VHH binders against Putative inactive neutral ceramidase B (ASAH2B). Designs and how they scored, part 1

Scores and structures below are computed, not measured.

Target 1, 165 residues: Putative inactive neutral ceramidase B (ASAH2B), of Homo sapiens (Human) (p0c7u1)
Amino acid sequence: MRQHRQFMDRTHYLLTFSSSETLLRLLLRIVDRAPKGRTFGDVLQPAKPEYRVGEVAEVIFVGANPKNSVQNQTHQTFLTVEKYEATSTSWQIVCNDASWETRFYWHKGLLGLSNATVEWHIPDTAQPGIYRIRYFGHNRKQDILKPAVILSFEGTSPAFEVVTI
Unless a header shows other numbers, all headers, positions and changes below count from the first letter of the chain; Kabat numbers aren't used for antibody chains.
F, E and O are the ipSAE of ESMFold2-Fast, ESMFold2 and OpenDDE, as the mean of both directions, binder to target and target to binder. V2 is 0.75 times the mean of E and O plus 0.25 times the DockQ between their complexes.
[cut] marks letters that were taken out.
Atom coordinates printed by the task and the answers are left out, and those that the model quotes come from them; centres of patches stay.

## First folded at step 1 (VHH)

Design k01 (framework vhh_8k46_1)
Fold by ESMFold2-Fast, scan of step 1:
Structure k01 (fold): chain B 165 residues (1-165), chain A 124 residues (1-124)
Amino acid sequence: as target 1 above (165 residues)
Amino acid sequence: AVQLQASGGGFVQPGGSLRLSCAASGRTFSSYAMGWFRQAPGKEREFVSAISGSGGSTYYADSVKGRFTISRDNSKNTVYLQMNSLRAEDTATYYCAADTYYEFWSGPSEYDYWGQGTQVTVSS
């Protein structure tokens, strides 16, 4: 993915700027960071427009350290898979991070940057329809001589279709 | 279980050289960033050097730049630290670490798995 590649290229450039300055920044990493022009929960790699049962739907989000969530978890889950219900005009949760069909991977980057990958292994029992994946996280922010602050965020994928055919 | 085994430490005179090795068990680390850290008595672990999964990017602490060289052999799941012009201040237990982040180069402070350490003593 181009978004993923562009993100990697920018990250790599920053590490080559200055050895001494880069080292100090690496050693003092205690906060979560988002890439320039993005926020936590932003989609870096969307799901495909369409999947079949038995395939794996994958979304990559701008992430934050999941340990931040253990003390301040608002949704009691890192992720949901939701199906659109036209009759109620609402999204219904079909699984969360406790489901065997879902996987949550947090991947550390440099300088407090990270991403969160959510996978949904689409079961044969899945109903055809419109789905989305959501990510729930918390980022840690700390200013000099101030206490650390934990801030909640949410990311939502573009909708995608599941077909059984 | 993930295991890292550091080796190659020992006693050396100031100005001497040592080569440290870190062997990783399993195949999952051949594309991950690897780093070396050290800890002197009464101090926190500090960064020494890091190498990206491909080996294309290397990073060094100012205190060791120009004297130490990090390298890796992904066919052997091994990272090396060549230490030249050793000083008394380099005396520490040296630890290797692996960052299991497979898609991006990881900073040295981001490491998930740590080896047992190998002692380096530089004395006159």
Scores: ipSAE 0.000, ipTM 0.103, lowest interface PAE 16.2, mean pLDDT 75

Design k02 (framework vhh_8k46_1; at its last look DockQ between E and O 0.01; V2 from the best seeds 0.00; counts 0 for: pae E 15.6 > 2, placed apart)
Fold by OpenDDE, look of step 2:
Structure k02 (fold): chain B 165 residues (1-165), chain A 121 residues (1-121)
Amino acid sequence: as target 1 above (165 residues)
Amino acid sequence: AVQLQASGGGFVQPGGSLRLSCAASGFTFSSYAMGWFRQAPGKEREFVSAISWSGGSTYYADSVKGRFTISRDNSKNTVYLQMNSLRAEDTATYYCAAEDLYYTSGEYDYWGQGTQVTVSS
């Protein structure tokens, strides 16, 4: 984990590493919820359609508690920045949550709601082109009379263009 | 109905030039990236060039870099391919295609009919 992951809720982060906090973990077993009509990974705020190098691209997703991802590592990263390659009609990962250029913020809301904000501080050396931001998370689901389950989800931003100054 | 109408193909001598046009209708042109592909007889279809929805980003196959120029006019719903310094190896049927690069990608959603380009002395 890179230092920029420290921008997550420190309280939740610390609780995930305490083996003696079993009771507290039980009490803090909050079910993740998505807003009505939405699902986890949905984009709440897309990036601007165009950025210049040196600017900060930001996308806000319907999120879930990051601690769920610690328990279930289906995804190895919380986020990726990807660049479009026209020759192969594919997207290539240029950054992830370990990159110095990215930031991941988890904002806890009420009643299990939360947002995940991904920032990409576009370096001056970034190549012009089409980019997108992806978010990978896990939500905690609790059905009546059933054990809680951790489900993986992903979100993908609409694409945006990076241009040179 | 979606339609991509390509034109501008023809016969040209090596070293000559052609300008292909592709007129689009039936979809929001400015929301799509546009591309040109070509297919020679007995060969697979290959990427030639692409342009972003805004025109701010262009892409070229190595084989055409420095010789071909892609452009678009969103007010006319048209994408162009200026082909200079044409070679015999550029002989192929050229296809125009549209891709929703903004929301999704991985394939071109719409394809037009081909226009034949023949480079021969």
Scores: ipSAE 0.706, ipTM 0.879, lowest interface PAE 0.7, mean pLDDT 90
Fold by ESMFold2, look of step 2:
Structure k02 (fold): chain B 165 residues (1-165), chain A 121 residues (1-121)
Amino acid sequence: as target 1 above (165 residues)
Amino acid sequence: AVQLQASGGGFVQPGGSLRLSCAASGFTFSSYAMGWFRQAPGKEREFVSAISWSGGSTYYADSVKGRFTISRDNSKNTVYLQMNSLRAEDTATYYCAAEDLYYTSGEYDYWGQGTQVTVSS
């Protein structure tokens, strides 16, 4: 994933584990799990209701290992930022994960849990309006005595407003 | 305050069995994954077993797989480790630990005091 221009990725901190703890983390990387009562792509932390241009909108989703998207050989879009257009009653993509103003972080947990953090560094040129952030991922599912499968999922944040003044 | 109280340790001969219990209080037990770790004197602490918040997934170090069984009872706020076919190399202080499902950092949030297991003939 693309680097923060302003900040170090949290996953760059040094972390020391015993060999057994390393093996646990490797084993949990081959399956993905969602918290009880939630599904992959659910919003764990919504954006704030309102931002000014120049601020950073952040949403945290129930995530899955990004390697699953590469292994599945699907299109590699991880996120979109969309603006509501009232005249067409539709959402229009204004940027995606290839855009310089977005950041995607995968926050590895233990036992197959993970978070996906999406940041939109709102450019000074952003149009005022109603926006949302979407996340697209794939989870690895392994039921007992069955082959592993890769499943697609998506999450959509609650809408938020961008203002200039 | 948060408390993890491990118990059930003791002295056994090789091939014997013990069941460890870890009673939890002061946090929402059903939202946490639970794990067992062990440490012998002069050695680093090592992973033994873990169980998901629901009990639907279990994990074992290769050294204990097939001999140890982890389980949990969320109504009693307790995680268990059934240890069968014990060997001298299983001698250690056993610790239980809890990890928050939502904000995992790769470190367990809470640790118990530990219970001693000694396997000797």
Scores: ipSAE 0.000, ipTM 0.137, lowest interface PAE 15.6, mean pLDDT 77
Fold by ESMFold2-Fast, scan of step 1:
Structure k02 (fold): chain B 165 residues (1-165), chain A 121 residues (1-121)
Amino acid sequence: as target 1 above (165 residues)
Amino acid sequence: AVQLQASGGGFVQPGGSLRLSCAASGFTFSSYAMGWFRQAPGKEREFVSAISWSGGSTYYADSVKGRFTISRDNSKNTVYLQMNSLRAEDTATYYCAAEDLYYTSGEYDYWGQGTQVTVSS
């Protein structure tokens, strides 16, 4: 009971600092959040293991406000579609967000949570092979009594296979 | 424990054929891309061929295109390399390797013991 009352008094004290609470909430309104146990760029929905030409490959990532990337963009793109090259064990960029066949959608959630959906509309001219989608973003972080910072992140999808038949 | 066991090597004359097998255990074989590499004495290990987790995509070094065929049987956890029109320069120890290409980028996670192929008249 005593501990419960002390806890209530502490909680009530926080509630009575409405002006500083309002300012803090205003400052936190432009921060990005990741779900508990996840980080920015984490895959929420992977692409299917296999697609045919003419289909749409889709990956959903834990996202952040794309406005953060305008000032601090390191990759000059929000996304890449990459094709595996086995002889060099490397990934080759096939297209980016300037490509007519790609789409980037940012979906706001609650309290700074968001998702980034990357679509690749697989052209009939696409070569069969192994592909992946990458997402490049920036999140805004504001810790108590610290200045706001913009942090870069990247996410990479599991690979998927494209077939022409 | 992960094991990759290569077999089927031996002695063959130029123009002959051999079929290599690599039996896999200790991991989810159907989720991994498989590759064949070779190494001749005094040379670096070189890529020969690779196959996707489904078997739908295959890759070959320029030196073996049209002569070698990679295949896999996911029900038997085995990858194969059919080698036709063998040449003296194909003489090497052949290694199989597994790559979690679905989740990782460009890295072979597991390597097997080799099987020796000697092409000589």
Scores: ipSAE 0.421, ipTM 0.743, lowest interface PAE 2.4, mean pLDDT 84
ESMFold2 (binder alone), look of step 2: mean pLDDT 79; pTM 0.786

Design k03 (framework vhh_8k46_1)
Fold by ESMFold2-Fast, scan of step 1:
Structure k03 (fold): chain B 165 residues (1-165), chain A 122 residues (1-122)
Amino acid sequence: as target 1 above (165 residues)
Amino acid sequence: AVQLQASGGGFVQPGGSLRLSCAASGFTFSDYAMGWFRQAPGKEREFVSAISGSGGSTYYADSVKGRFTISRDNSKNTVYLQMNSLRAEDTATYYCAKDEVWYESSGLYDYWGQGTQVTVSS
């Protein structure tokens, strides 16, 4: 018999107590990890200081598996593009991951490391002003002998300018 | 800049053996886990094996356990993959990887290295 009762509330995991290999396999497959000295959502590569309409703004973040977001929270957004509004002194969302002008790419690294690239293909209709890109994700963490937990995180790029010509 | 140079691939018959090497430069080698991935034509890259920075822990894909052995020599900045009992399904380009993937503003800063082709055929 290799089947035991679940030790994590309402989870469908089968546990075997004779195999440390099972725990290591689970750790390697389902754990997200951040690089040394960084946290999830940290900017690895900022956008340029300035763009023109028609160009592509790109930001690269320390990422996590996007499957975490879709499994645990329906309709969670992965990204926003926001424009600064001086009159209200606030950031306004101008598009998100459902917009045709945005792209989200997840790139797997070794042992749970990954990068998330967010692109904004700046439309000809974009207003000049100050913009930023944000990334919203969830990382899966599992310590040995503990159930996996899903933790939310956010990353925000430095501001950049879209200019008129 | 980080550089990874894989070598040792070639043509081999089923049941044969090959030893792959990956020479690394541009970083403190012993501080990072190293791994091997492979990619067959038309498929995404898949994990093969990994080794911790100290060499104290090794990990293998189920498809290669018992046949492949990963090792490293930190004095030579080199990671190795000993491949025994090779099968036709092991045919792929093999890449070594540093324990981080990095991307730059106009494209990929590729830690995968150049790769080395392994072809298992009779």
Scores: ipSAE 0.000, ipTM 0.251, lowest interface PAE 11.4, mean pLDDT 77

Design k04 (framework vhh_8k46_1)
Fold by ESMFold2-Fast, scan of step 1:
Structure k04 (fold): chain B 165 residues (1-165), chain A 124 residues (1-124)
Amino acid sequence: as target 1 above (165 residues)
Amino acid sequence: AVQLQASGGGFVQPGGSLRLSCAASGRTFSDYAMGWFRQAPGKEREFVSAISGSGGSTYYADSVKGRFTISRDNSKNTVYLQMNSLRAEDTATYYCAAEPGYEILTGYYEYDYWGQGTQVTVSS
């Protein structure tokens, strides 16, 4: 059974679970930050150059709070897995965050820093070829003398190959 | 939440000195990175200097390096900007800013808490 609801419930549970926070963490603002020299959607850990069917492709991106996307969504999904199609010279979406094969994890760090981990559990039915993973998010920004704004961003992994051997 | 109050601005002649103060409210002042920014009439807000929560690290814009010194007194919840050898081009409204954390921050976008400005005018 495709467990899309259970997958989404796990993501929601991680975001709403009351952890034992330090006093310092309770002082954090409800804004998103990127590490110095990075921007939202930047790849922190690329997928491996090559995978076999049955393996898990994983990409870690500079993330933002997924709750920002609920109201201000520019895409219908947090992530896509795309396969390169030579005949059309374009990337074709093969699955998104509603797919059983994908997992989205948001990991909160310090000071508004966070990571988004995208996993693709490569099904035995996957076609060999060149693939990439994309992340679609929204960050909350607040400049002096301005109201808070929500800005959309996109991140794209380096391409990787899925092989039959 | 933290509130910031900048003070110490005024009129000074070229070559003079001035010390700005930024008083912060809150019990965890040492958990905030602090910065000074300035904005001259008709210009964008620019970075001046930053100091880590512990005071162990400081950073300066090239235009003020060697003339300005940032420091903090965590027991008084205050950050200082000592400005020496002042020039006409230092004329601006000076703002202090705070962000929860420990690292040096140079972009104004990186700061969530801002004080009211204090005006510095350098003229003969």
Scores: ipSAE 0.000, ipTM 0.090, lowest interface PAE 18.2, mean pLDDT 77

Design k05 (framework vhh_8k46_1)
Fold by ESMFold2-Fast, scan of step 1:
Structure k05 (fold): chain B 165 residues (1-165), chain A 122 residues (1-122)
Amino acid sequence: as target 1 above (165 residues)
Amino acid sequence: AVQLQASGGGFVQPGGSLRLSCAASGFTFSSYDMGWFRQAPGKEREFVSAISGSGGSTYYADSVKGRFTISRDNSKNTVYLQMNSLRAEDTATYYCAADLTYDYVWGSEDYWGQGTQVTVSS
């Protein structure tokens, strides 16, 4: 059984086809792929420009198998929700994947393609302001006659506004 | 070796119907989701439809919902795409795919074969 919610965002489902790598097909069984012209962490569906407290902000990214991150996780999280702080001109982390208000879904597609959906259930305690969602992952890459490598990547959504009314 | 062979395409008038077939071999067919993709000249390859290994779940691109029906026969290692109410915008080469997430499948034109050409024209 597969969870194919990514098929709902079909206009962004691009396949990449390469020349015959018969040796890799026989020796390597699991590889992550990104659609042609895109890279891991690219935004497939941005958040809306504006949300109210109590709503759900959602971003869909080009994903990779989260099992790659278990032993290679440098950020110690799959996602962050960040609020812009004008005084320091910097982004501040307000929650991560350990937060009750966030949800992370990985949806397997065809031939190593996948989507990562990040939801932020905006709590009534959220301060109004400018926010963004980031995704941190790792993809498994294999080149001709080279050992497989695990590569870190990150994606960042466009900014969106949270209002209290 | 994994092999997927699509067939059943042809020329049809707008409003017509075609049934595509995909014969699969080289893997345990019922354990994998199957799908259909299409590519028109000068356009990117796009998802059309998918069906779970058991046949219990189906998925469709918004552009084909209500017009296309995917099905499979696990005893024959075959997946089908019934295409009704065809439109000029459905003109494309159609390819079938297997979700081999436990198998490395390097997608190439040769692996997918020639696909099957569907032309909807008056």
Scores: ipSAE 0.000, ipTM 0.113, lowest interface PAE 13.9, mean pLDDT 76

Design k06 (framework vhh_8k46_1)
Fold by ESMFold2-Fast, scan of step 1:
Structure k06 (fold): chain B 165 residues (1-165), chain A 122 residues (1-122)
Amino acid sequence: as target 1 above (165 residues)
Amino acid sequence: AVQLQASGGGFVQPGGSLRLSCAASGFTFDDYAMGWFRQAPGKEREFVSAISWSGGSTYYADSVKGRFTISRDNSKNTVYLQMNSLRAEDTATYYCAAGETYYDSSGEFDYWGQGTQVTVSS
């Protein structure tokens, strides 16, 4: 078997597929795909139920090419970290992709599939409480004989708790 | 070509410790999740532990939780498994694996290395 990620190896790219398979892969490379039964932004790996300050909270989402978002940033960010505020019964944004504490990684998989990983390096100054991570992206869709379209999506992690000790 | 080389196995007594290493080459290491699996004679291959691309998330099988620790060093293209409080039931050939992604610790692992034998016995 051949892995699509093999072509991401910086050593060399090798064309080892038949012409038909090569054409199919070229056709599929310009679109974003979600796994069957999933939607863009769906959580593939949730955060742990609990973290301590100084740890790294991580969520993996069904992703799409971040280049689609360059001129279409709906929330002016790829991600938010939000803290629940009980008094107002609402979620408050505590940081976004401009924060040094957050990291966004896009990993390409097979046949237009990809994953977006959001990390939050929980600072020592973080307040204890209930948090969640959100991902904001755009997927490219190409139908036969139609121009490509860019569609926005968002995903939200299950809530998790941050404790001091 | 993708190559995963596991090492550090050996013969230890119950209660002992061992550190396994897996050196990776032939792919962009920091783009892959890494995992450890084991197989005892006559038994099915069993998940032991996994670590995400960044090292930010780790997963452990219930049988090893609290005793084993997985870690990675992306600058060295190496994943490690620190094994403490070893039991006779931990006797197996240990394999490292690389995969594009995983979900709920039941990852899809595509590349497998040569195993390293761990024997826990007096």
Scores: ipSAE 0.006, ipTM 0.296, lowest interface PAE 9.1, mean pLDDT 79

Design k07 (framework vhh_8k46_1)
Fold by ESMFold2-Fast, scan of step 1:
Formats: C-alpha cells, structure tokens, sequence
Structure k07 (fold): chain B 165 residues (1-165), chain A 122 residues (1-122)
C-alpha cells in the first residue's frame, strides 16, 4: 500500500502516460473526487455511540488532498473535537489538530478518491458528556475549459457520549 | 458475498514466465479497479500493479515495469498479471484486491483474494 501510494503520487510517474485516455485519467488524478452518492466531508464510518476515557474515538470521512488546505485554509485546523454545552446550546471546541491527543490520516485511493481518518485519544482528564468530531478540508475541481477551483468543505460526525466509568 | 480467487503461481527459474489470474464474483466487476500486491517473507506487502475498471489505464511499481503486464477480461470477471523475465527477488505470495468504493481505514483496497505463491529459483 505504501508503495502504491508513493508511486501514484510521484510526479515523474505522470510523465510516462502517452494516450489521450491516459491524459484524462491523469487529470482525474490531480482533482479530488467523492464516491458515487457521497460528497466531500461525508461520514464513511461514524464514531461508536459511547466511549470511555482512555479509549480512541475514530471517524472516517470522504477526504480530499490536504495540500489544497495549505494555501486555502478557512479554518486554522483540519479537525476539531467539540463538546456539547447544554446551558448555551452550543458546541465548544475541546481540541484541534495541534493537540497531541488528535491524529489525522489521509489515505489516497485511485483517481482522486481518498478518505480522511480522525482519531481522538480520549484523555483521562476528559469531562463526561456529548462530543462530536469535525473535519475541514478543501477539494480541487476543474470544469471543462475553466481554471481549477479550490472549494472548502466540512464534515461533522454524529454525536457520541464519553463516560468515565 | 465478494470473492476473489487468485491462481497461477508456482515454481519457475530466473528468466521464466508465469501468468496469474484472479477470478472475481459478487460485484459488478467492470465498475471497480483491480490490483495486484505481493509479500515476501520478512518484508512488508508492496504494490505491484493496478488497472482501472475499463482497462484504459494501468499502473506499475518501478521494480516490475517493462516485465509485468496487467490486463482484465470483464466478460470473464477476471484480472491477469503476465510476469516475464522473472527474478529471484520476485519470489512472494501474490494477492489480488478490489479497489474500494468507499475507502475505509488505512486500506485503498477493501477486498483481498487468497494468495498464490510464486517462487523464482534456480
């Protein structure tokens, strides 16, 4: 898999294509695609309904190339972990991608398809309550005879509960 | 249920040839890219080759390019790997895999066939 990912992403490999059909496939490689019936940021695998402190919450989203976000960041992070606060009826950010307890993995598939996995290693200091994970990304789109456009998107997991016992 | 049946492995001398086959069932074969991977004892699994659903594009690891050819026959639900000019370092168990419609976890391919052993030795 690592060799497959490396090989597909290497610029020098792209120079080996020789047909018009191959050029179209090459263009599809440099744009982001979502699976049929899905959109970027859609949840492919939700978190479990409940976790204990010390466990790992994981959500998998329809992803896009993180390189798009470097120059086009509308949020200053790829992800947030948020806790629901009933008194204000709002979600409060608990941590983001700079937090040691969060991990972000981007996995490239064929022809512009990819997924983004967000892990939250729930610290023993986490307060019990209702949580959610969000993913912030950017996809590259190119319409016929138009320059490429970078579009922002976000995905939000279903809520899950964290308990201490 | 999705099934992938790899076959065609065996013992061959350096410079020889083998053709691997992967018979697929349980899904619309022409809608999915297919790939070959291999794993030698004491080494990690590595990519060998992939082919798009239409057969219009093929991809190869640098170590096999010019020697191996991937192809498919959508009327037979089968993907093939023609291996020419085999070397001792090609010795491995070869796996076929279906590309994921939905990419879950760390896997680019969501269904794996059973392996077929290729041994290249004098």
Amino acid sequence: as target 1 above (165 residues)
Amino acid sequence: AVQLQASGGGFVQPGGSLRLSCAASGFTFSSYAMGWFRQAPGKEREFVSAITGSGGSTYYADSVKGRFTISRDNSKNTVYLQMNSLRAEDTATYYCARDSEIYWGTDYFDYWGQGTQVTVSS
Scores: ipSAE 0.000, ipTM 0.141, lowest interface PAE 12.5, mean pLDDT 77

Design k08 (framework vhh_8k46_1)
Fold by ESMFold2-Fast, scan of step 1:
Structure k08 (fold): chain B 165 residues (1-165), chain A 121 residues (1-121)
Amino acid sequence: as target 1 above (165 residues)
Amino acid sequence: AVQLQASGGGFVQPGGSLRLSCAASGRTFSSYAMGWFRQAPGKEREFVSAISWSGDSTYYADSVKGRFTISRDNSKNTVYLQMNSLRAEDTATYYCAAEYSGYDLTEYDYWGQGTQVTVSS
């Protein structure tokens, strides 16, 4: 079983026993790609400038397969919702991917291209202020004659305001 | 699950233009990334172009960059390939393909029927 699985995972095996079309499909499934002129974690659709409590803030990022994440059985990728604190001039994490308020949707495209949609369902208890959403992912890269490597990346949305009205 | 029908092929002279269409049936078209592939006689199938489910991301093979443009109309369940400045080496049967953009599905759902493009004088 182990020997058979290892043999099937090798590029040499795929070139010998698979059609070019089958090899391409298999390679596209095991590597992540970013669109030309962009990198993993780049914002494709920013959040709106302003939201009210009870609304859904949404950001779309250039994504990668969440199965690459070193997160085990809890969530597929890291995300944070952060609130700006003017007194310390720093961003404070208010929730992450373990929160019931956040949702992550991964949409796989062709050739290893994908999008990650992060939603924050703004609770009625949210404090007014300036917020941002961050996406932390991992992309799989494989060079010729080398084993696949997992590389970390991060993306950060433009800031947006939450108001109580 | 998805049925794909490619059309618009034909005979064209070098330097000419042609528009291919791929019509999809089903209410889930907007959930699929779409692509074009081609195969010349005696050669393996090669990638030409792809467009994301939203239409916001496009990708092109180096051999067609600057000459071909992919687009989609989700209201018509159709993807297009505008081919300009055609060359003899663009002669092939062109196929469209759909890939579901959900978490668990990375396989092409279906390869459509091909449309033949012949570039010759």
Scores: ipSAE 0.000, ipTM 0.185, lowest interface PAE 13.3, mean pLDDT 75

Design k09 (framework vhh_8k46_1)
Fold by ESMFold2-Fast, scan of step 1:
Structure k09 (fold): chain B 165 residues (1-165), chain A 124 residues (1-124)
Amino acid sequence: as target 1 above (165 residues)
Amino acid sequence: AVQLQASGGGFVQPGGSLRLSCAASGFTFSSYEMGWFRQAPGKEREFVSAISGSGGSTYYADSVKGRFTISRDNSKNTVYLQMNSLRAEDTATYYCAADWTEYLSGYTPEYDYWGQGTQVTVSS
């Protein structure tokens, strides 16, 4: 009997894994990877050029494990929906991942590859204008014989227009 | 907002059965490992069972193997714990928890989100 029962249970959990898993395979699975020729936060599927209130704007980004962001958050959110303000020539945050109208989905792929999908369910109260969606994440990188490093990244969608009926 | 709502606890006699449910919202359920933990009065919290995001891998504490079964329904964002052949030693508050992982949870030693718990009392 020893202390740290939860940690011991997790160790037992790992040790009961399939014998087909190798140390190299395990190492590859605990790091984040981007597709060849891409970087984390790159847009894989942009939003449409235009949406109406009541529709869902969707952007898919090259993703990384959101657990990295929970532990090492450089922004207080995984995502923002921003509206362009011409008078100040700046982007104004309209909502983030705490907003009921936004959803963040992570799809884990093969060997550390993943996609992050950001949805914005455009409310009837949304003002017409130019919008964009941003994704804030962290990727885990580990070089052989070096400690793991957590690196922040961000991705930004092309701008799109929201119109009212 | 992330929420985990555990339910299904109650009072049962030794040898009885209970089914616990944990309804999840606010995250991509199928990408999270789900676990059940329990804590009896005066004892530290202990692991009971875990299930991978896909449902393809399940793990059990030695004290519950063969008696408890964990399962999940990703279409309903719910994880279940079927508890059979209950013993007085199973008396505890049961908590569901979510961990952002594939089935390498040992490399992520803490569960990210926790529910409020549901009380199970096994007594004659």
Scores: ipSAE 0.000, ipTM 0.095, lowest interface PAE 15.6, mean pLDDT 76

Design k10 (framework vhh_8k46_1)
Fold by ESMFold2-Fast, scan of step 1:
Structure k10 (fold): chain B 165 residues (1-165), chain A 122 residues (1-122)
Amino acid sequence: as target 1 above (165 residues)
Amino acid sequence: AVQLQASGGGFVQPGGSLRLSCAASGFTFSSYAMGWFRQAPGKEREFVSAISSSGGSTYYADSVKGRFTISRDNSKNTVYLQMNSLRAEDTATYYCAARTFYSGSWEPYDYWGQGTQVTVSS
């Protein structure tokens, strides 16, 4: 509530002061934003079509502050590396954010914009096949006169192939 | 200050069990994946086990799979390693490590604790 116009009434003056403090607190808390024409989890840089064991697969997503995910983590991880299984026509999780070979980098930009980079350092033990990388995040939205809300999103990379020499 | 304090090591006979604890302080524990690593004399440090920030996913080195269990208690800022069916080759200094999803380094774990010695011997 922004009521800085009401100065002739003592109660309205005090409410104006409180509202100004609330607005300052909102400005000090950066909400998450996506670039125009994009949504959270959108792929900004896909993985290459093919990698060899020992190489690093990298995907860059439209990101959000990872702190939002702590209490509201639906998938119990910030990222997965998944391998396609033709027999069941399904994707199997082979790595997540606890895996030794994965890395997550959050790059904070201006005015709530950010990027999330997921890397998979492909181990020599990796099976050849078709893989994808997924990002699970939460964005913070806060409107004036409304409490902050945390909204889930996910992004999925194009599939890529891992080959052995 | 960020601190990881490993404890619970000691002497145990082959086939015995031991529980290691890692107490964390100075950071938001529930936001970090946790791992256990070990280093035997004259050897490189090797991965043992890891648990996701939420506790929903666990990973084990092949050498310990089926014998060791990793768990965490986010209300106590502690990660545990339950070690069963211990063997002479499990003798090592065990280290606790924390990984943030903010990691901007090439290192897979951002914070390392001090070790606790496990000796499996008659």
Scores: ipSAE 0.006, ipTM 0.344, lowest interface PAE 9.4, mean pLDDT 79

